# Ledger of designs, part 53: VHH binders against q9p7j3

Target 1, 174 residues: q9p7j3
Amino acid sequence: MILPLFPETQVHVFVYENVSNCAAIHEQLISQNPIYDYAFLDAATILYKKQVYSAIIRALEDRRDEQMKTKTIHSEVILSLSPKTEISSAFRQFSMTKKSKNIVVVKIDSKLTEEEEFERLDKLVEGNRVEFSDEELQKLIDFKVLKKNYKLDPSTLENPLASILSSIALRGYS
Below, E stands for the ipSAE of ESMFold2; O stands for the ipSAE of OpenDDE; V2 stands for 0.75 times the mean of E and O plus 0.25 times the DockQ between their complexes.

## First folded at step 4 (VHH)

Design j24 (framework vhh_5c3l_4)
Fold by ESMFold2-Fast, scan of step 4:
Order: structure tokens, then sequence, then C-alpha cells
Structure j24 (fold): chain B 174 residues (1-174), chain A 120 residues (1-120)
């Protein structure tokens, strides 16, 4: 995928359902195994492709402007999904947990092709790969989690896209 | 292996000040964002402040904004929390915490804590 504001940046997004080894992946992320340098998101928190891309664009803007709060672009993507500027809250809200069953995985600045990343990631994730599409994401979302993370009321929850994108784009940190 | 050791807690009067320190070892300190979190009696964990890997960006919980200042000295592998205008509701065990380079939703990488008691 090519981002209009960052056409030189290589971005790959992968979706896995029915993942059985989330606890093992989580342990690798804690131990900082460099093979696992991806943003591992809980799919229960992601409703739209645009939600993920908005967070990626925000993270890339922060990197460009030398304003990243975290050391890696992948952790900055996770932070950028949150309407809060608090790093710990963002990770708690959006990152994969030992109990996650469906995950969204983001890779930025890969030296590998998308096909090569699929091959590598399929060896790490014990689950079923599905298309990164709004249709597939809608099957995996938890609306209670979405509502809590973005502080949506019943009126906003009927059509949350604009509110979610605004929260990501306008997240204050000044 | 990540090791974090807090110090500087104690008993103070309302309106007083304390400076907490956290000595970090076993990892490349300046590759990580750091946090101060606290747990008051009978309550859950509350994140009070975050600081970026470089120290250039900070955030604070509304309960402590304007009173607490987080800072870090990457050359000394040390995190600080300057606490001013302390209130009884600031009474808690204070922990310094880090997250991996890749991010995750746990405070498993935290120290043993230091007790802060604000009482007359």
Amino acid sequence: as target 1 above (174 residues)
Amino acid sequence: QVQLQESGGGLVQPGGSLRLSCAASGFTFDDYAMSWVRQAPGKGLEVVSDISWSGGRTTYADSVKGRFTISRDNAKNTLYLQMNSLKPEDTAVYYCATHSKYGFPTFDLRGPGTQVTVSS
C-alpha cells in the first residue's frame, strides 16, 4: 500500500483470526526478540482500514517531525490509535494481550516484499490469515471495547468513523 | 534482565514535596519510554505520568497536572518524579515502569515500588 503523504514508506497490514499462540507472542514482545518487530494490535479494537492507516500516518508524521514519544515506529503506531497522549493507556487499550484471539499486525519500513513478510509472519502466528478489509474487521471488532476506547456515546456509535479519525488526527501532545 | 529500583518515598505533610528516583539497569534505558504509576489503598493502578525515550515529551494525569514533573537523565539511567503541593489523595505506592520497544499492555516491567504517605 502507498500512502499519499508518505509514498516512499513501505506499509504492510496483516489480519489473523483464531490465533492460538498469543501468550507466546506476548512473551516474545516482552523479551524484545527482534524477529517480532511489528505492531501487534488486538483486532477487537479495530473497525476500519482507515482507522489503522490514520494511526500509521500520525506515527509517520511524528517521526518526520522528530516528535515520536516511543523509540520504534511500530510502538508509535499503537500510541497513535489512542485519543489520549498517555503511552501506558494506549498500549493497554490497543495492543495484543495474552488473551487476544484475533490480531492486526502492522509492518513499516520492511526490507522484504509483502509476500515475504506474509511468509515470515505466518511462521510466527498460529492462526488463520484473512484479508485486511472493512468486511473482515467488522467480524472481529468488539463494539464495547471500541466505545470505551474512543469514549463514544450511542449517537456516535451508529456512525463512529469520523469521530475515530478525528480522535487519531487531533490527539493533543503539546 | 530489566531491573528498576525506586527510592525517595516517605511521610510528608499536606502541601509538602518529595522527589522520587528510579534507577534502571539491564536494558538500554534511552531506547524506552518510561512511566510513573501508583496504587492507592483499595484502588487500582493509575498512570500518573509518561515520558518519551528522549525526555522531550511528557504527559500527566489530570489529578497531578501542574503539581508533578517527570524527567529523566539518560546518561545516569535514572527516572525522576518531582512531586509538589502533595495532597492526602496522593498517598500510594509509586512504581516506575517501562514497556518494550514494541509496546504491550502490561506493567510487568516495573520496580518494587516506594511508599508515599501524605498525612498530618
Scores: ipSAE 0.164, ipTM 0.568, lowest interface PAE 4.6, mean pLDDT 85

Design j25 (framework vhh_5c3l_4)
Fold by ESMFold2-Fast, scan of step 4:
Structure j25 (fold): chain B 174 residues (1-174), chain A 120 residues (1-120)
Amino acid sequence: as target 1 above (174 residues)
Amino acid sequence: QVQLQESGGGLVQPGGSLRLSCAASGFTFDDYAMSWVRQAPGKGLEVVSDISWSGGRTTYADSVKGRFTISRDNAKNTLYLQMNSLKPEDTAVYYCATHSKYGFPTYDLRGPGTQVTVSS
């Protein structure tokens, strides 16, 4: 993927469904095993590719401007999905949990090719790879979770994309 | 093993002030964002404030904004919460919590907490 404002930054996004080892992955993330330096998101919280890209762009802007609130770019992606700059709330809302079944995995600044990252992740994640596409994401979303995370009411459900992208872009500026 | 020990709670009248401290050990403190979370009687956990690994960025829940100040001393591995203009609604057990570098809270590893009671 090529980001116009960050053309030299390598970004890979992977989607796994029916993951059976989320508890084991969660333990590795808490113990800070460097092999797991990725943003592990609960797919129940992601509706569109543009949602993920908007969070990535915001995290990269914060890194460029020396305004990162978290220690790693991957944690900053997780924070950037949230409408508010509350670190704890963002991690609770968007991070993979022990009970997650479907996950979205983001890797930034990889020294590996996309194919090599697939091989590596397939050893870490016990699930089925699916295409990173709006169609696949819409099969995995939990609309109750989405509504809660972005404070969507029935009127905004007619165009949730615009509301979600606006929430990501405007956080910390109101 | 992550160890967190809170102190500084007590009984105070409405409008009073308290300063909470959290002594951290067992991890590289300055690599982690930290939070203060609280649990009022009969209620769930509420995150009241977050602070970045460097101390340069802070956020506050709307319920405490303008009254509480979070800070950290990385040389002393200590997190602080200055609480001013305390209200009865601030009565709770206060816990400090850390987040992994990869975005996971470790709230289940929090210490015993420190009780804050705001009552006339």
Scores: ipSAE 0.276, ipTM 0.644, lowest interface PAE 3.3, mean pLDDT 86

Design j26 (framework vhh_5c3l_4)
Fold by ESMFold2-Fast, scan of step 4:
Structure j26 (fold): chain B 174 residues (1-174), chain A 120 residues (1-120)
Amino acid sequence: as target 1 above (174 residues)
Amino acid sequence: QVQLQESGGGLVQPGGSLRLSCAASGFTFDDYAMSWVRQAPGKGLEVVSDISWSGGRTTYADSVKGRFTISRDNAKNTLYLQMNSLKPEDTAVYYCATHSKYGFPTRDYRGPGTQVTVSS
């Protein structure tokens, strides 16, 4: 995808359901294997495409402004999903765990096409790829997790999009 | 091998100040965001503050905001926590910690800790 504010930046987002090897992927991430330099998100935390894009845009803005808190753009995307910008909480709240079953994978600055990245990820992820769409994400979300991560009250939970996007955009200021 | 060593803890009266240091070795210090984490007796771990790899961005827990200041000296591979207006509730073992480059917090790269006791 192309982002109007960052037209030269390559962005690929993949969604996998029924992933059987999250524990193996998790081991590779903690060992810092550079082949796994992606943002591996737990799909239980992602309700909308716009949620992911807002975090990507914020991370790219922080990179442009030399204000990244973390050293990789992918970890900055994970941080950018959190309303608090506290690194430990953000990673606990949004990152894939060894017990995850459905994941969202973000790649920024790829030199590869979407199809070539899919071929690479097929070797790393043992699961079923589904479309990156609001419809598919809504099948994988855990509303209890979403409510906790964004501190949503019952009135906000019925239509959370604006609240989530506001939380991402105003990180550290609200 | 990642090594983190905290120092500067001790006994202090309420309203006093302490400066903690964390000496880092075995990794490229300025590639990593860092945190101060504490554990009071009988309680869980609390993240006190974190700082970007460059030192340009910080966050603080509400319990310490306005009283504590995190900083780093990348040339010396050292992380600092300046603690002012100390309260008995600040009594804890303080640990420095590093964060995974690829989006996972880790306790494996935490130091042995330094005890801070605030007594009245």
Scores: ipSAE 0.610, ipTM 0.815, lowest interface PAE 1.6, mean pLDDT 87

Design j27 (framework vhh_5c3l_4)
Fold by ESMFold2-Fast, scan of step 4:
Structure j27 (fold): chain B 174 residues (1-174), chain A 120 residues (1-120)
Amino acid sequence: as target 1 above (174 residues)
Amino acid sequence: QVQLQESGGGLVQPGGSLRLSCAASGFTFDDYYMSWVRQAPGKGLEVVSDISWSGGRTTYADSVKGRFTISRDNAKNTLYLQMNSLKPEDTAVYYCATHSKYGFPTRDLRGPGTQVTVSS
C-alpha cells in the first residue's frame, strides 16, 4: 500500500483472528528477536483502517522530522495510536498481550513482497488470516477498550472515527 | 536473565528530595526504553516518566512535571529519578520498567520496587 505523503514507503497490514500462540509471540518480542520486527497490535483496540493509517503517517512524520520517541518505526506506530505521549501507557493500551486472541500486524519498509511477508508471518502466527477491512475489524473490536483508550463519551460512540483520528493527529496537545 | 534492582527510597519530609536508582543487568541496556512507574497504597499503577534508549527524549506525568527528572547512564547500565519538592501524594512504591524496542510492556521486566514515604 502506498501513502501519498510517503510514496516510497512500503506498508503492509495483516489481521489475524483466533491466534493461539500470542504468549510465544510476546516472548519473542520481549527478547527482541529481529524476525519479529513488526508492530503487533491487539485487534480489540482497532476499529478502522484509517485509525491504523493515521498512526502510520504520524510515525513516518516523526521519523522524517527526527522526532521518534521509540527505537523502531514499528514501536513508533504503536505509540502514535495513543492520544497521550507516555510510552508505557501507549504500549499497555494498544500492544498485543499474552492473552490476546486477535491481532493486527503492521510492517513498514519491508524488503519483501506482501506475499513473502504473508508466508513469513504465517510461520510466526498460529491463527486465521482475515481481510484488513473495516468490516473485519469491527468484528474484533472491544468497545469498552476503545472508549477507555480514546476517552469517548456516549455522544461520540455512535460515530467515533473523527474523534479517534483527531486524538492521533493531536497527540499530546488535545 | 533481565534483572532490575531499584534503590534510593526512604522516608522524607514534604518539600524534601530523593534520588532513585535502578541497576539493570542481563540485557543490552541502551537498546531499551526505560520508565519509572509507581503504585500508591490502595491505588493502581501510574506511569511517572519515560526515557528513550539514548536519553534524548523524556516524558513526565502531569502530577510530577517540573519536580522530577529522569535520566540514564548507559555506560553504567543505570536509570535515575531525581525527585524534588516531594509531596505526601508522592508516597508510593517506585518501580523501574523496561520496554523492548518493539514496543511491548511486560510485568516480567519490572523490578521489585523501592518504597518512598513522604510524611512529617
Scores: ipSAE 0.085, ipTM 0.510, lowest interface PAE 4.9, mean pLDDT 85

Design j28 (framework vhh_5c3l_4)
Fold by ESMFold2-Fast, scan of step 4:
Structure j28 (fold): chain B 174 residues (1-174), chain A 120 residues (1-120)
Amino acid sequence: as target 1 above (174 residues)
Amino acid sequence: QVQLQESGGGLVQPGGSLRLSCAASGFTFDDYEMSWVRQAPGKGLEVVSDISWSGGRTTYADSVKGRFTISRDNAKNTLYLQMNSLKPEDTAVYYCATHSKYGFPTRDLRGPGTQVTVSS
């Protein structure tokens, strides 16, 4: 996708379902293996493409303004999904876990094409690739997790998009 | 490997203050974000405060905002938590925790904890 404020930035987003090796991936992330420099999200937490893009834009704005709270742009994406500024809380809420089954993977500043990133990532992730679309994401979401992460009440559950995007944009002003 | 050792806990009366310390070794301390997390007996873990690798960015749980201050001394590989205006509900075991450069917390990166008891 082309981001109007960041047209030179390469952004790729991938979705995998039925991933069998999340524990192994998680251990590689903990060991800081540079091959795994991606934002690995639990798909149970993502309902819309716009949710992911809003977090990416926020992270890129923080990098542009020299206001990143984390060490890498990918960790900043994960933090940016959270309505609060607690780093460890954001990662527990949105990052893939050893028990995750479906994941969303974000790559920023890739020197590779989307097809080349798929080739690389398919070697790391033991799962089925699906299209990054609202339709596919809606098959993988856990509404209990979404409600808890964004503090959604009955008045917002029927149309949560605006509430989610507002939470991402207003992070730190609550 | 990674070693985190908390100290400074104890018994204090409501309204009192304590300063917790965490001595870190076995990793490049200034490359990692650090957290203070706490757990009251029989309850879940609560993240109290986070601090960036440089110390330039800090966050606090709403329950402690304005009362607690997190800081770090990268030259001494030490993390601190200054706790003021302590309340009985602050009674918990406090743990020092580190995150990978990708920000993933793990149980294995926490210290053994230090007990804080706020009671008359």
Scores: ipSAE 0.013, ipTM 0.336, lowest interface PAE 8.4, mean pLDDT 84

Design j29 (framework vhh_5c3l_4; at its last look DockQ between E and O 0.68; V2 from the best seeds 0.00; counts 0 for: pae E 9.5 > 2)
Fold by OpenDDE, look of step 5:
Structure j29 (fold): chain B 174 residues (1-174), chain A 120 residues (1-120)
Amino acid sequence: as target 1 above (174 residues)
Amino acid sequence: QVQLQESGGGLVQPGGSLRLSCAASGFTFDEYAMSWVRQAPGKGLEVVSDISWSGGRTTYADSVKGRFTISRDNAKNTLYLQMNSLKPEDTAVYYCATHSKYGFPTRDLRGPGTQVTVSS
């Protein structure tokens, strides 16, 4: 897809459930295999499409403004998901782990179609692709983790999307 | 293999200053954001400061804002922490840590640490 404010940047987002090789993917990331240049997110931490898009937009803005903390746009997306400024906290909060079963994968600056990118990614991820939708994300979310990551309380649980987006947007301003 | 080695710690009086250094090797230093973390006696690991891969962006824990300055020299593969106006509460072992450019947590990658003791 193309984001209105970033027309030259193609973005693809994929959701996988029942992934069996997260540990293997993790090892490749540790080894800095460029083939794995994606943002691998734990789906347990993602509730809304807009949450992901908000992080992507923020990362792209940071890149545009030459304010990225991390070297790659994908790591910056992961950082951008967090309401915290600490890099370690953000990565711990949202990154895929070796024990993850369901993941959200983000590709920035893709030169491929969605299907072509999927074919490429499908060689790396051993799991079942599901639709990138709020409905599917809601099936994969861990609300305890979500509440912890964004410090959601009863007053904000009525509209968690607004709280999440605010947290992402206002990171570093509190 | 990734190697980190902290130095510059010591004993100082309250109000004093120290400059910590971290020598990095075994990875492409300028592709990684870096952090200083510390562990005080009986307390958990605390992030003190982060610095972007390029050094252009820095963040600090509230407890050290205005007193500590993180910097890096990518040509020398070295991370620095200038600590001014030190307080007894700053007493801890200080570690430098690296962050993966692909967003994977690497908090376990630290050096042996350097002891900072602030006492009258």
Scores: ipSAE 0.724, ipTM 0.872, lowest interface PAE 0.6, mean pLDDT 94
Fold by ESMFold2-Fast, scan of step 4:
Structure j29 (fold): chain B 174 residues (1-174), chain A 120 residues (1-120)
Amino acid sequence: as target 1 above (174 residues)
Amino acid sequence: QVQLQESGGGLVQPGGSLRLSCAASGFTFDEYAMSWVRQAPGKGLEVVSDISWSGGRTTYADSVKGRFTISRDNAKNTLYLQMNSLKPEDTAVYYCATHSKYGFPTRDLRGPGTQVTVSS
């Protein structure tokens, strides 16, 4: 995908359902295995493609401006999904856990093509890849998790897109 | 191996002030974000504040915003928490913490803590 403000930046987003090895992936992330340098998100937290792209754009802006809060661009994407941008809370809210079943995986600045990343990632993730689309994401979302993470009230739950995007755009600045 | 050592806790009266320090070693301090975390008696862990590697970005829990200030001195490998207008609800063991390269907090990346007691 080509981002207007970051045309030289390669972005790949993958969605996997029915993942059976989330505990093993989580252990690799905790041990800081460089092979796992991706943003591994719990799909229960992602409702829209725009939600993911907004977080990516904000992370890239922070990197450009030398204002990243976290060590890697991928951890910055996870942070940027959070309204408050407090690191521990953001990771508890949006990162995959040992108990996750469906995941969204983001890769930025890949040295590989999208197809090569697909082939590599399929060896790391034991699950079924599905299209990165609003339709597929809506099958995997947990609205209780979404409501809690973005502090949505009943009036915004029925059409939360603008509220979610505003939360990401503000990123704890208001 | 990450090593973190908190100091500066103690007994203080409501409305008083205290400054906590955290001495860091075993990693490149100026490349990692730092956090202050507390645990009150009978309660879970609460992150009270965090700060980016450069000090340019900070976040505060709503419970402490306007009263606490997080800062760091990268030349001295030291993290600080200035606590003003202390309340009995601030009574807790305070820990400093860092994050792994991929952002994950772990127990191994926290110090042993320093006790803050706000009481008359």
Scores: ipSAE 0.664, ipTM 0.846, lowest interface PAE 1.4, mean pLDDT 89
Fold by ESMFold2, look of step 5:
Structure j29 (fold): chain B 174 residues (1-174), chain A 120 residues (1-120)
Amino acid sequence: as target 1 above (174 residues)
Amino acid sequence: QVQLQESGGGLVQPGGSLRLSCAASGFTFDEYAMSWVRQAPGKGLEVVSDISWSGGRTTYADSVKGRFTISRDNAKNTLYLQMNSLKPEDTAVYYCATHSKYGFPTRDLRGPGTQVTVSS
C-alpha cells in the first residue's frame, strides 16, 4: 500500500495466526538481525486496521519531522500505538513476545510487491497467514488487553475506535 | 555485558541544583533512546524524561518541565539530567534506562539508581 501523504513509501501489513516460533523470532529481534527488520506486533492488542494505519502514519510524520525517538521506523510504529510517550511501556504492551500466538507484521519502505514481501516473511514466520481485515482482527483480539492498554471504560467499549485513534494522535498533549 | 551506572545524587536544599550522570557500556550507545525514571518513596515509577538516540528530541514529565534538562554525549557514552530549582517532591531514586535499537524489548534495563534527597 502507498499512503497519499507519503507517496514514496510502500507499506505492507500481514497477519498470522497460530504462530509456533515467536520465541525464535524474538531472539532474532534481540540480536538485531536485519533480515527481521519488521514491526512484529501481538495481535491480541490490535482490533482495527485503522489502529495500525494511524500508528504507521504517526511514525512516518515523526520521521518526516525528524522527531523519531527510536532508531528504526518499525520500532517507531510500535511506540506510536501507545497513548503514553514512554518507549518501554509501548513495547511491553504492543510488541510480539516469546509467548505470543498471533501477530501483525508491518513492513515500511518495502521495495517489493505484497506477494514478494510475503514470500520473504513466510520463510521467517511459522504460522498461518490470514487477511488483514477488521473481521480477522476481531477474532484475535483480547478485549481485556485492549481495555488495559487504552484505559477504556464502559462508555467507550461499544465504539472504542475514536478513543483509540485519539490516544495515538494526541500522545504527549494530554 | 550491558551496564548502566548512575551518579551525581545526594542531599540538596530546596531551590538547589544537581547534575546526574549515567555511564553506559556494553552496547552501541548512540543507537538507543534513553530515559530517566524516578521512584519516590512509596510511589510507582515515573518517567521523568526521554531523549532520542541523536539527542535532537527530548520530552519531559509536566512535573519537571522547565526545571530539568536531559542531554547526552554520544562520544562519551554518557546520559545526563540537569536538575534545577529542586523541590522536596523531587526526592526519589533516579534511574537511567535503555531501549533496543529495533524497539524490541531485549535488555530494557535500569541501572542501580542514585538517591536524590531534597530537604532543609
Scores: ipSAE 0.006, ipTM 0.406, lowest interface PAE 9.5, mean pLDDT 85
ESMFold2 (binder alone), look of step 5: mean pLDDT 82; pTM 0.834

Design j3 (framework vhh_5c3l_4)
Fold by ESMFold2-Fast, scan of step 4:
Structure j3 (fold): chain B 174 residues (1-174), chain A 120 residues (1-120)
Amino acid sequence: as target 1 above (174 residues)
Amino acid sequence: QVQLQESGGGLVQPGGSLRLSCAASGFTFDDYAMSWVRQAPGKGLEVVSDISWSGGRTTYADSVKGRFTISRDNAKNTLYLQMNSLKPEDTAVYYCATHSSYGFPTRDLRGPGTQVTVSS
């Protein structure tokens, strides 16, 4: 995938459900194994495709402006999902854990095609790949987690998209 | 093997200052963002400050904003926390922590801590 504001940047997003090896993946991420250089998100925290794209765009803007807080573009995507600028809070809120069941995986600056990344990830992730779509994401979301992460009240839960995107865009202004 | 060793804690009177240090080894220090976290008696862990891999970006908990300054010296593999205008509620064990590209700083990625006591 190509973003109009960043046409030279290749972006791939994959969704896996019923993942059985999250503990093994998590250990590889902690050890910083370069084979696992992706943003691994807990799907319980992601409701919309636009939520992921907004975080990717913000991370790319921060890289362009030399304002990244983390070392990698992938960790910057995770940070950018959070309404707070605190690195530790963002990872607690959005990154996969050993107990995650469903994950969203983002690859930026891939030197591989989407098909090659797919084949590579299918060897690393023991789960069922599903389409990256709002319909599939809505099957995997945990609304209690979403409400907590974005401080949503009952009035915004009926249509949280605008509130979520605003929180990502206004990160650090609250 | 990641090793973090904190130092600089001690007993200080209210309004005083302390500078904490964390010596890091066993990993490429300048590839990692770093945090200071603390645990007061009978309370949970609180992240007080984060610093980016380059030192160019910092954040602070509301409880310490304007009083504490986090910094790092990548040439020395050392993280610092300058604590000014100390209050009794700052009494805690202070831990140096690192994070992977993913995940929260945990006990496994944290030093043994240094005790700060603000009292007379």
Scores: ipSAE 0.013, ipTM 0.412, lowest interface PAE 7.8, mean pLDDT 84

Design j30 (framework vhh_5c3l_4)
Fold by ESMFold2-Fast, scan of step 4:
Structure j30 (fold): chain B 174 residues (1-174), chain A 120 residues (1-120)
Amino acid sequence: as target 1 above (174 residues)
Amino acid sequence: QVQLQESGGGLVQPGGSLRLSCAASGFTFDYYAMSWVRQAPGKGLEVVSDISWSGGRTTYADSVKGRFTISRDNAKNTLYLQMNSLKPEDTAVYYCATHSKYGFPTRDLRGPGTQVTVSS
């Protein structure tokens, strides 16, 4: 996908369900294996495509403005999903864990096409790829996790999109 | 291979100050965001402060905001925590920790800790 404000930046987002090797992927990420240079998110935390794109745009703005808190654009995406500016809290809230079953994978600045990235990821992720769509994400979300991460009350939980996007855009002020 | 070594803890009276240091080796220190984490007796881990890879951005837990200052010296591979106006509630083992450049907490990238005791 091409973002209007960052047209030269290649962005690919993949969704995997029923992933059996999350513990192995997690160990590779801890070992900082460069083959795994992606943002690996727990799908339990993602409800909308716009949620992911808003975090990507925020991360790209911080990179442009030389205000990134983390070293890589991918870790900055994870941080940018959080309504707070605390790095450890953001990673705990949104990152894939050894116990994750469904994941969202983001690649920025890819030199590869979407299909080439998929072929590469298919070797790393043992799960079923599904469409990156609001419909598929809504099958994988955990509303208890979403409510906790964005501090949603019952009135906002019925239509949380605007609240989530404001939290990402304002980061620490919503 | 990767090592983090905290120092600077000790016994101090309420209202006092301490400066903690964390010496890092075995990795490219300036590539990583760093944090200070503490564990009080019988309690879980609390993140007290984070600092960006460059040192340009910092955050603090509400419990320490205005009293603690995190900083780093990338040329010396050292992380610091200046603790002022210490309270008995700050009594804990303090650890420095790294965050994976891919956004995940790293195993074995937390130091052995340094004890801070605030009492009269």
Scores: ipSAE 0.013, ipTM 0.472, lowest interface PAE 7.5, mean pLDDT 84

